# Ledger of designs, part 1: VH-VL binders against Nucleoside-triphosphatase THEP1

Scores and structures below are computed, not measured.

Target 1, 177 residues: Nucleoside-triphosphatase THEP1, of Natranaerobius thermophilus (b2a6v4)
Amino acid sequence: MTESNILLTGKPGIGKTTVIKRTVELLSCSSTGFYTREIKRGDPRVGFEIISLQTGERLPLAHTDFTTAEDRVGKYGVKAENLLGFLKEINEAMTSNKPQCLVIDEIGKMEFFTPGFHETVDKAFQSSYPLLATIMKKSHKFCDYLKNRGDTDVIEVTENNRDDLPEKLAKRIEEQL
Below, numbering starts at 1 at the first letter of every chain, in headers, positions and changes, except where a header shows other numbers; antibody chains are not in Kabat numbers.
F, E and O are the ipSAE of ESMFold2-Fast, ESMFold2 and OpenDDE, as the mean of both directions, binder to target and target to binder. V2 is 0.75 times the mean of E and O plus 0.25 times the DockQ between their complexes.
[cut] stands for letters that were removed.
The coordinates of atoms that the task and the answers printed are left out; those that the model quotes come from them. Centres of patches stay.

## First folded at step 1 (VH-VL)

Design a01 (framework fv_danvilostomig_arm2)
Fold by ESMFold2-Fast, scan of step 1:
Structure a01 (fold): chain C 177 residues (1-177), chain A 118 residues (1-118), chain B 109 residues (1-109)
Amino acid sequence: as target 1 above (177 residues)
Amino acid sequence: EVQLVESGGGLVQPGGSLRLSCTASGFTVSSNYMSWVRQAPGKGLEYIGYIYSGGSTAYASWANGRFTISKDNTKNTVDLQMNSLRAEDTAVYYCARDFYWEGYFDYWGQGTLVTVSS
Amino acid sequence: ALVMTQSPSSLSASVGDRVTITCQASQGISNYLAWYQQKPGKVPKLLIYAASTLQSGVPSRFSGSGYGTDFTLTISSLQPEDVATYYCQQYDSYPPGYTFGGGTKVEIK
């Protein structure tokens, strides 16, 4: 299939991760990868955590309390090494013949600090497995390359389509399997 | 140990062709993005082009049509085929590893000299 | 068509001096800038990436700063082994749009 890779873009807070989670819930196959969740302390967004779709394991990716972190994005210290185990899961999934959907939420600046992230993402896009991922909206050379791939469908999540997307995406993924 | 070794440089006449080879050890070219950069004697660094881990290539506009980058994953080599050479192509040619598509080069070969002269 | 302008083209300083090299991009490149050191007769070596992140094994006397269009490389206390030409490189452009500065030759008086 020409467009086996699905990339979701959209403004912060529009519900990209919700679309991912609702789509995965509708799939009959297993999903391998991770999704990202905001860490809140009252009103302010103080960080982000990554959660395994297979195991439910959670690790912080970025936090305002990581004041000694070597890597930073804005006000957040980034512990990108916490993604290593999740990348391992995705790489192992790609060497199996088990029917599954690969999930990467998000392809973005914080994740780029993780050794092997670009390589794992590139392999996932090239794989025969369906891929459902979110990607940062801002222009960036790696992101622009991924968005312009002939096997990739870039969809902007909006208030008008976010409630209908999960059913449509699940159907497309099921047809690929 | 990560190492890049260029070979194939030498003297060539204007209008001639030359093929450079870069042998990688300590990592695989199949999992990395590899670039060629040149440096004319006494001058600065000039980017030539790259080969993507998946095999796609792209070139600086001045190099497009004359220079071709290819790779052999089994031999772990990256080649630069240079055609229609001009005196202005006289330079040391480096292969370099593009760190995870970020665009900065963490490892460089020692370089190989190409002299285009009659 | 992103141009990197590096200054000065050359400088001479004494051992122990603070040396500053500047690099200016023709358009905003965020922090996507690297610095390389090339000693006479040797290959370039990565010193700094992401404008300010020091590569492992590089002495702490080297530091980088800047964002957007204006960047600096600083050597806080010049040593004899620092004699080299230094190059900045932007990597914000989609390949093959990578651009190097013209280089700054650092010599000891």
Scores: ipSAE 0.005, ipTM 0.488, lowest interface PAE 13.5, mean pLDDT 85

Design a02 (framework fv_danvilostomig_arm2)
Fold by ESMFold2-Fast, scan of step 1:
Structure a02 (fold): chain C 177 residues (1-177), chain A 118 residues (1-118), chain B 109 residues (1-109)
Amino acid sequence: as target 1 above (177 residues)
Amino acid sequence: EVQLVESGGGLVQPGGSLRLSCTASGFTFSDYYMSWVRQAPGKGLEYIGYIYSGGSTAYASWANGRFTISKDNTKNTVDLQMNSLRAEDTAVYYCARGELWSYYFDYWGQGTLVTVSS
Amino acid sequence: ALVMTQSPSSLSASVGDRVTITCQASQSISNYLAWYQQKPGKVPKLLIYDASTLQSGVPSRFSGSGYGTDFTLTISSLQPEDVATYYCQKYNSAPYSYTFGGGTKVEIK
């Protein structure tokens, strides 16, 4: 059956988010969802922020300065509640019936702390809208479920394909619209 | 292996307060979500609330404001603080372990009875 | 508010019968549904999660199906030890509460 969901994997720092951003720039339709950007202090990463594709709003998802945060991943405190508004935007997009591409960057440990994240992601995969998402490479119950869906094309981003992928993915998404 | 033991139940006057505790053993407590569920005599199961592995909480709308869930990873306990108790709160109170990322309850305690009467 | 409705509220069947219990959500919950068995005087026991995944140690005569709003629990050949009240429960679905159905009491004729 046709894969309407595109799921990007790959090692940290390989350029998954860059592939996402370049792909959406090539689309003729709007994109709804978010992408994640590293926050740096010199060489080391000190956190991550989430950015709305539709509004440009930015909120921190994780930071080493969030020392009082209850939820943690490695050295980062996580403010998962900051994803709630972004999930709402995705849920509303799925009821709008307007041509658009859904974008989720990233399906990973930090995001899993957000109430309703799993439900919103699952609904997005089930939706008729094209979905472009990134997912952590490590095995995880929910991630393995998504990767094994028959309607999902799992693509590993590598140095060899990352510059070519945006054009190919944009073409596939346009064909679905 | 996995054990959940509730304590703190008993008889309380209407308007009173009571704190229930659940002691967990046989698993890495900090890696799981914990919930409280109650069952009035002869009635069905009713969800109260849960606490995430990191301490964040969520409650059923009817419980929010009257009931508070807390967790102590050092003691392997999850507590339910119950305030402004009513006759309708008479029930067996269970603590239950939530599967990571799903919140279905794979293990339950034996329950502790709370009776609210004059 | 999301409501979980089970039907029937009770049923009586003979040993060996096929028993079907239904659970309906007032809005879509994907596959985030679990089934529990509570025998008289006992604590609830998980039977099925993710709508159709059988919990380890649960007899194969139990099965679940459904997606979205309509779910079923089936006991292919009812045994005396299956006398219990069965509950469905939604999880991971907006609104972000983990709501139980009202229960279905299964008795032997």
Scores: ipSAE 0.000, ipTM 0.468, lowest interface PAE 13.8, mean pLDDT 84

Design a03 (framework fv_danvilostomig_arm2)
Fold by ESMFold2-Fast, scan of step 1:
Structure a03 (fold): chain C 177 residues (1-177), chain A 118 residues (1-118), chain B 109 residues (1-109)
Amino acid sequence: as target 1 above (177 residues)
Amino acid sequence: EVQLVESGGGLVQPGGSLRLSCTASGFTVSSNYMSWVRQAPGKGLEYIGYIYTGGSTAYASWANGRFTISKDNTKNTVDLQMNSLRAEDTAVYYCAREHFYDSAFDIWGQGTLVTVSS
Amino acid sequence: ALVMTQSPSSLSASVGDRVTITCQASQDISNYLAWYQQKPGKVPKLLIYYASTLQSGVPSRFSGSGYGTDFTLTISSLQPEDVATYYCQQYYSDPPTYTFGGGTKVEIK
């Protein structure tokens, strides 16, 4: 397949993670990787946690309460090292010969602080396994490189397509397996 | 260097009033939630209240009606106005920074002593 | 009202001992719990936030655990400089109206 990598963009809060989760539910194969969930307290943007698709393990990626964190994005302190175990799972999956879909939610500024993140993402995009990922909409050197790859299909999630997208993406991934 | 410095403490008679001031350096009060906490001699920490980035306030139930928190973003200060003071209000009063919503107090001032006695 | 209860109120231990302090919330506060150290005559210092995250510059012998209503602060090997009163604090309330525990006085004797 020439477009084995599916990369979702869209405005914050549009439902990119929901599209990921619903797509994964429709797949006949296992999924390896993580998705991101908001941590809510009054204002729904106090933090973000990362959740393993394989184990269900949850760790905070960013929180307004991480006031002394060296790495920061906006009002959030970032504990990027919490992503290390998830990257290891993705790297290990790529050596397997079992049918599976790789999932990375999200390729963005917070995750870039994690040692080995760029390398793992590059390997995932080059792998023969289907990749379903979300990426920040704004221009960034690494993101622009990924979006312009010939093996990558960039789709903007909108209110008009978000409900229909999961079934369409699941079909594409199944055809690649 | 992030720092908070309190001033205005002293001796007050029961029923009197006193205003404490807290000056921030190394960060802006306009971008942070600021709180007041007190500690009576030999006793534990007791939360008083806080002021939002936008200027709205919230107080512990016992402080509501007697204590008022305000701020001046231009001067980078936070004030605590204390009215109808009682002997039980004798305590060291701390100004503390709460970085963003629902965060712990990561920076504390030195404290200023308020003594309510006849 | 959201009440924080600490136990014990005081303890004495030897240098090198493992010390455990507990804090109970009257209702579920998730992991919105901080621990503070106050040495005699000094201002409080933040040790741990988000129940288990160690503040930068705090020695690794301090650790926090717990979720919901039951929380623990542990000092793995008590040092002379650890003589202090320790306080837990919930910051779960929305709008913020925070509550401290009553404190635990740690002494070497």
Scores: ipSAE 0.000, ipTM 0.441, lowest interface PAE 16.5, mean pLDDT 84

Design a04 (framework fv_danvilostomig_arm2)
Fold by ESMFold2-Fast, scan of step 1:
Structure a04 (fold): chain C 177 residues (1-177), chain A 120 residues (1-120), chain B 109 residues (1-109)
Amino acid sequence: as target 1 above (177 residues)
Amino acid sequence: EVQLVESGGGLVQPGGSLRLSCTASGFTVSDNYMSWVRQAPGKGLEYIGYIYSGGDTAYASWANGRFTISKDNTKNTVDLQMNSLRAEDTAVYYCARDSYDEYGSYFDYWGQGTLVTVSS
Amino acid sequence: ALVMTQSPSSLSASVGDRVTITCQASQGISNYLAWYQQKPGKVPKLLIYAASTLQSGVPSRFSGSGYGTDFTLTISSLQPEDVATYYCQQSYSTPPEYTFGGGTKVEIK
């Protein structure tokens, strides 16, 4: 049983996802979860997709083309149901006996529309597995709760630390395994 | 390893309906965008529409209302339901995997196509 | 609707020739352009995406360039197996009204 959860925050575009990906590449154990990537058409950002760390499977989370979506954030329609399979993988990982790192990128408004998201995140934070996650910087009741947990280390990603963070985080995670 | 196989093509009368099916192997339909594209004999490629991994669809303006795309994740198939068919709908119909990413939509794998002939 | 215009509609060239095919968009599409090859009686095959990125397994004699409204597909040294119709395709439009160019038929003299 350990109490070390790593939460990365920072401004949009600072490189939180890059820190996650580079950290995962340095781990000797498997990683279960997902990361988020921007979908671009020229200079405007038109959406976001979620990518499985285990399989490389990609599904869109949000897109300007999702005009019939009931859930929206800004100009994006959100297909939160596309996250259900990834949450199932994380839930199953927590009941396995294999050493691994849980990854959630991002804990934010779009993901909150997914049924079971809050429950899966809470379980991940309480689990004995190391957790590496990104979280929105803006104040939000659930995000503030997670950031204030005694078992959680909140790190702001900046231009000064983003290049060094992957090696430091990978070392910490390996020590926890 | 990746394969797409269309079926269901054939001869149909004007005003009739036809359902095409596309079976995928080597990847899962639940994890990909899937598109339908057609080609009339001796003519160019014409986009019909797509289905997102989550199930929502979008269609070219001319196809909206007559064509419907659906999928069955368990069977790993994508269907194209065609209604109110006209002679102008005579074409080879392809299903294609839409490699949707930061570089837009482009079709990295295509089925062999299935011929639909609309004639009396 | 966003229209893609290809030029020429057909061409004949000799083995070893440099061949260029042009595609013009009716409005700016950034680099959201792909090129496909369709050999006689065969299914289309992706050659290039993002205007200039060569698809894995495609011979290096194929290259793409362009941005905005003007795009070019080049075959640096035409081979007999390159006899095909080539299509450009944009995916910039929203809602997704992806459009193909009219095609360019390439034949050997």
Scores: ipSAE 0.006, ipTM 0.470, lowest interface PAE 13.3, mean pLDDT 85

Design a05 (framework fv_danvilostomig_arm2)
Fold by ESMFold2-Fast, scan of step 1:
Structure a05 (fold): chain C 177 residues (1-177), chain A 120 residues (1-120), chain B 109 residues (1-109)
Amino acid sequence: as target 1 above (177 residues)
Amino acid sequence: EVQLVESGGGLVQPGGSLRLSCTASGFTVSSNYMSWVRQAPGKGLEYIGYIYSGGSTAYASWANGRFTISKDNTKNTVDLQMNSLRAEDTAVYYCAREYGDSWEYYFDLWGQGTLVTVSS
Amino acid sequence: ALVMTQSPSSLSASVGDRVTITCQASQGISNYLAWYQQKPGKVPKLLIYDASTLQSGVPSRFSGSGYGTDFTLTISSLQPEDVATYYCQQYNSAPYSYTFGGGTKVEIK
């Protein structure tokens, strides 16, 4: 394949995480990394949690109850240190010889507070393993760099394509392995 | 010598336009993120916007729509196009190079500045 | 919109004094804060980045500290050549643009 890195963008709530999860379910190889899930109280969002694809372990990334947090995005306090274990898993996966897909959901402002996040993401993009990641739509220096890499395919998730993307992406990833 | 030199400043009528240019020496703008910052006489520093190696730009909310940043990699220059100028735009305009070990960057190199005066 | 508040706006101190300038962000910016020195009639010069890392060539009497929303620049023993206006600046990128504090003018008595 020309582009080994698949980078999903799109408006908040469009279903980027659902595309990730459905894609990895179709893969015959293992997936290493994490995805992000909203924490809800009815229809309002109160936070976000990060979940390991390998173990199902989950930790809060951001919450409105984290009122004294030093790192913040909007109404949310961010516990970026909770990503450290997940970054370690991704770094370790890159040194293995096992067929696998790397998953990073999301490359966004909350995650940028985590020490080593930029380095781990950059290494993942440079790795020989297929990478499936989501990225915030808003302009950011690091995001702009990633979106403009020659080895990276940026796909906007829309209501029109979100149901068909998982099968197409799984096929592309399998072909790289 | 690693250096930034601005040019194009001068006197402009209110409502007019002006283009500033920043020439880099000793390094290439194609390998760097470049920013513009201004300073009104006797006032503080105010960020305008940046351009990265791929050509994409971002601006402070107050500058978006009136100010445009562009670059020419072959000439090794970064330009700031200013439109619909007002008296409040009177300032020294600096170009600056962004630098950092991570992707969050600070300004490690500044030009000498060029004065723009908006008055009748 | 993210606001950077510096205090005091100006101060006068004697040679050898310890000088402290504070900078407060309206939102958390981690350690992505720089301090710049601007001497009268000159261009700004980088002093400190990542809240506490001294730029090469800057005298050791300058130090920075802080994380999140509260930051401090300290000059342990003020010298005549330190007369300048000092600016803090956050660079926590998007969604925030770079934002400068209002500046602190340091003068010698």
Scores: ipSAE 0.006, ipTM 0.527, lowest interface PAE 10.8, mean pLDDT 86

Design a06 (framework fv_danvilostomig_arm2)
Fold by ESMFold2-Fast, scan of step 1:
Structure a06 (fold): chain C 177 residues (1-177), chain A 120 residues (1-120), chain B 109 residues (1-109)
Amino acid sequence: as target 1 above (177 residues)
Amino acid sequence: EVQLVESGGGLVQPGGSLRLSCTASGFTVSSYYMSWVRQAPGKGLEYIGYIYSGGYTAYASWANGRFTISKDNTKNTVDLQMNSLRAEDTAVYYCAKDTEYYDSGAFDIWGQGTLVTVSS
Amino acid sequence: ALVMTQSPSSLSASVGDRVTITCQASQDISNYLAWYQQKPGKVPKLLIYAASTLQSGVPSRFSGSGYGTDFTLTISSLQPEDVATYYCQQGYSYPDLYTFGGGTKVEIK
């Protein structure tokens, strides 16, 4: 049976975002959503930014300089409100008649602080559109719920499969459209 | 205005069944993890199980097979179906709401509880 | 399966005393640890979540600390109204998502 939702998991730094980006480059349809990129200051990682696949808009999600942020993960202050506009784009895409792939990178601790994130993710998983998302590997209640859905295919990204995944995933998504 | 109210508790014979209901006011159950927690007389708090949007449920290992959690989004209720009841199931049963919206894994709102007594 | 162990099971202290209660998880639960207060005959009330975040309306004499497997609840100056049983609860490990500790009964001498 066909699973419309594809969840990529794997160890930090394995290349999950690269698999996402390479996959969407191969698609004939548009992609709506966002991906996450590290913010570096020389060698140390100082934060993460979220980037719109549709517009290229960039906003910081987390940064070591956000010392007064209410929400925190490790050494990072989280500005979860910066994700609101990206969730709006995904919600609006789900009401359109345009063929597209929904992209959420990442379903993880920092993003969970955003009001409406859980609702948007749930709706995306239930939608008729193909969904390509990355999800944190570590156990978490919402993540484990998503991973155990019958309509969801969980794939662990490894050094062995990461170079071949984009072509395989793009083919699968195209066949769903 | 935000509250949870349990109902359906009472006296039941060993081996019997009972259904508890939890009615939410001031928020929608479909947006949160909703759980059942019980407390036997003079004992501690014991988690039973939860239900989340999409109908996903998970139970404490001891509750598997005897307890079932369901919800009705239209009525804004969460139910606990209890089967094959034993004297050891005598307890106050609470309905509780998670603060999951902010990833805390804690219960910020509790009902007042409903007493279930299992005896002959 | 994950086990939450509280200590002590009970304690008696004087008004104004500093009281500490500990909670240990059998495996890493990050900062997903909550503390509850249950007064005799009453519903449990959330005091602290995310190990150290004080719930709105809870007196500042209550504080929490810890990460990973070892956690502490502190009452800096015990008041008569603090007589209650206190419970810790992990909210991280699936499938036993909300595991409670055994409780600590706090009484006034």
Scores: ipSAE 0.006, ipTM 0.482, lowest interface PAE 14.5, mean pLDDT 85

Design a07 (framework fv_danvilostomig_arm2)
Fold by ESMFold2-Fast, scan of step 1:
Structure a07 (fold): chain C 177 residues (1-177), chain A 119 residues (1-119), chain B 109 residues (1-109)
Amino acid sequence: as target 1 above (177 residues)
Amino acid sequence: EVQLVESGGGLVQPGGSLRLSCTASGFTVSSNYMSWVRQAPGKGLEYIGYIYSGGSTAYASWANGRFTISKDNTKNTVDLQMNSLRAEDTAVYYCARGPWLYTSYFDYWGQGTLVTVSS
Amino acid sequence: ALVMTQSPSSLSASVGDRVTITCQASQGISNYLAWYQQKPGKVPKLLIYAASTLQSGVPSRFSGSGYGTDFTLTISSLQPEDVATYYCQKYNSAPWEYTFGGGTKVEIK
């Protein structure tokens, strides 16, 4: 039995998103989901934006300028509602019959504020589609559950493996299709 | 001490509706995955549907459109609304708890409530 | 829809006997399988989850094994209080429905 779910862990800034993007570029099938990108104002990181792999639509998930946001992580105000449309795309993809890879970058604290996030992630892990996701390294009940699933391969991204991972992961995903 | 108590069962005419309620104590339904399972007399266990901690629901294909699961975190209850009932829906209906906030097996069951669909 | 098939449908054994019940999934389900015991007139009780993990308070004579499509519940030394119908159940695998096996009735000779 093949592990259909690939979870990338690693320290912040190690290159998890770069591995995701490079892997997706090598796939012959379509990819549905989102990835995150840092928003910078010169040197300092001031926020994070989420970008749809299907449409290229981007929306801020968190920003230091979101001073009135109810949800916060560190210095960032979080607009978790901005993730709702992206979750809808993933849910709709799971009812299609076309070959595709599901992508969730990242399963982490900011995203947990979004209604339906846990449910969508749980369904994606159970789906017949290959899943490529990043997950926060820190211990959390939901994250620990996902990491311990028998159908899930947890890979720590390091400086030593990050350049080789995209080709290896793309090959595994293609073999599952 | 974890307890689940179902209520609302009884005799219903074919085509009728009935609402079952499950009252939880010893834990909060907002922290757990909750399900309804039924068992017709002398037969096996049959999955109906579940509700996640966040409120999203999923149903067996045969139940979708006729049965609706909801919860009230303040009252600590989980309900099953049953519509367009048929004789084949006659069964003991169980409320069951998943031990985690996400999908799981069932570590606690209520005593069940009998629903009889007959003229 | 994924089908769970249990074998045998019923069995009769003597006190002290080793009893084996099997459960087969029509598709791979990793280790996402639970076993329940339902005594006559009672509600189901969880025995085992994750194919082989014994629930707290369940006697050590019960054990589970398997992965993928083939699973086994074993009672190493059958006791009078073990008379029940046993059900397997898949969880955490596509499709997103939880499916029970048809049950195995265990009786004493």
Scores: ipSAE 0.000, ipTM 0.475, lowest interface PAE 14.0, mean pLDDT 85

Design a08 (framework fv_danvilostomig_arm2)
Fold by ESMFold2-Fast, scan of step 1:
Structure a08 (fold): chain C 177 residues (1-177), chain A 118 residues (1-118), chain B 109 residues (1-109)
Amino acid sequence: as target 1 above (177 residues)
Amino acid sequence: EVQLVESGGGLVQPGGSLRLSCTASGFTFSSYYMSWVRQAPGKGLEYIGYIYSGGSTAYASWANGRFTISKDNTKNTVDLQMNSLRAEDTAVYYCARSYFGTRWFDPWGQGTLVTVSS
Amino acid sequence: ALVMTQSPSSLSASVGDRVTITCQASQSISNYLAWYQQKPGKVPKLLIYYASTLQSGVPSRFSGSGYGTDFTLTISSLQPEDVATYYCQQYDSYPPGYTFGGGTKVEIK
């Protein structure tokens, strides 16, 4: 089989990021990239932060308090430039010739504002490295292209499969190493 | 700024072979899918196949085995090798670009005429 | 195999008329459809992608709609420069296997 890229989709809040994190914990190799976490002010969700798998560095990607931000998605102002350092880590990993898994959580509207994001994602999908990523479900020209690639396996995360997916995905990724 | 120019068309006998070339300029060639599309005189557009930056190709079922697409990123060229040509292959052959995320064609080259006749 | 059927094959209309061209896919292609204009003796030009998104520089009298299997291209007020053959194209397949409709020739009466 030639499907080296794993794309997780599913409804908001279903646990896509949890699947990513648990899968990464099971891998014998390094993982390079980032995952996204909600920022809450008690119960209300007020933003999103991005966290490096390599360094643990975290930066806000979007927040309701970013009222002067030029880029916006819904109620959130987006500081897409905060993703630049994370893209640099992924680009460097692809040149390293080191066994590893690339991780991108998430391929979505907020991230699209970042210069070089589309280019880095395209390179990651074309790379020889296993890729584990989450992607927005809604139609978008770039997302639709990625979902329909012949080297890409699109998996919908559901309440029925989310607990079992990490072990299955880790085995697939290990087989590619 | 972006431009595609096809060349290599001409008259060829049935059963013969011909190689077309497409030269790209004004953009990062390796970032795009490059496709070949043909149009017989007075007929519609017919997709032939594509090649993307990694070298992977895919062909319409009717073209598979007779037509081969290749590229040279250092020369910014895409070639279409056509073998076992038939009268029905008479057409204008277009080179066209698709960005990895888009999958529609823009721009198109001006086309090059291939005539398969005795 | 996925087949794209356009209707009508040709039409003749007057300047200022509303013209509608239809494209039908033999199976669902979501909104992965583009429309092209080819004027006599010229290369094809992209008009619309994702079924309804107008390409930059294309006059606003052109519009597209549809989802799934049925799609339409509309010219709200036909102009002399719109004389052309129009083609739909699906791009739902992966690996990419594009299919064009047979074309609709638009002429002025």
Scores: ipSAE 0.000, ipTM 0.451, lowest interface PAE 16.4, mean pLDDT 84

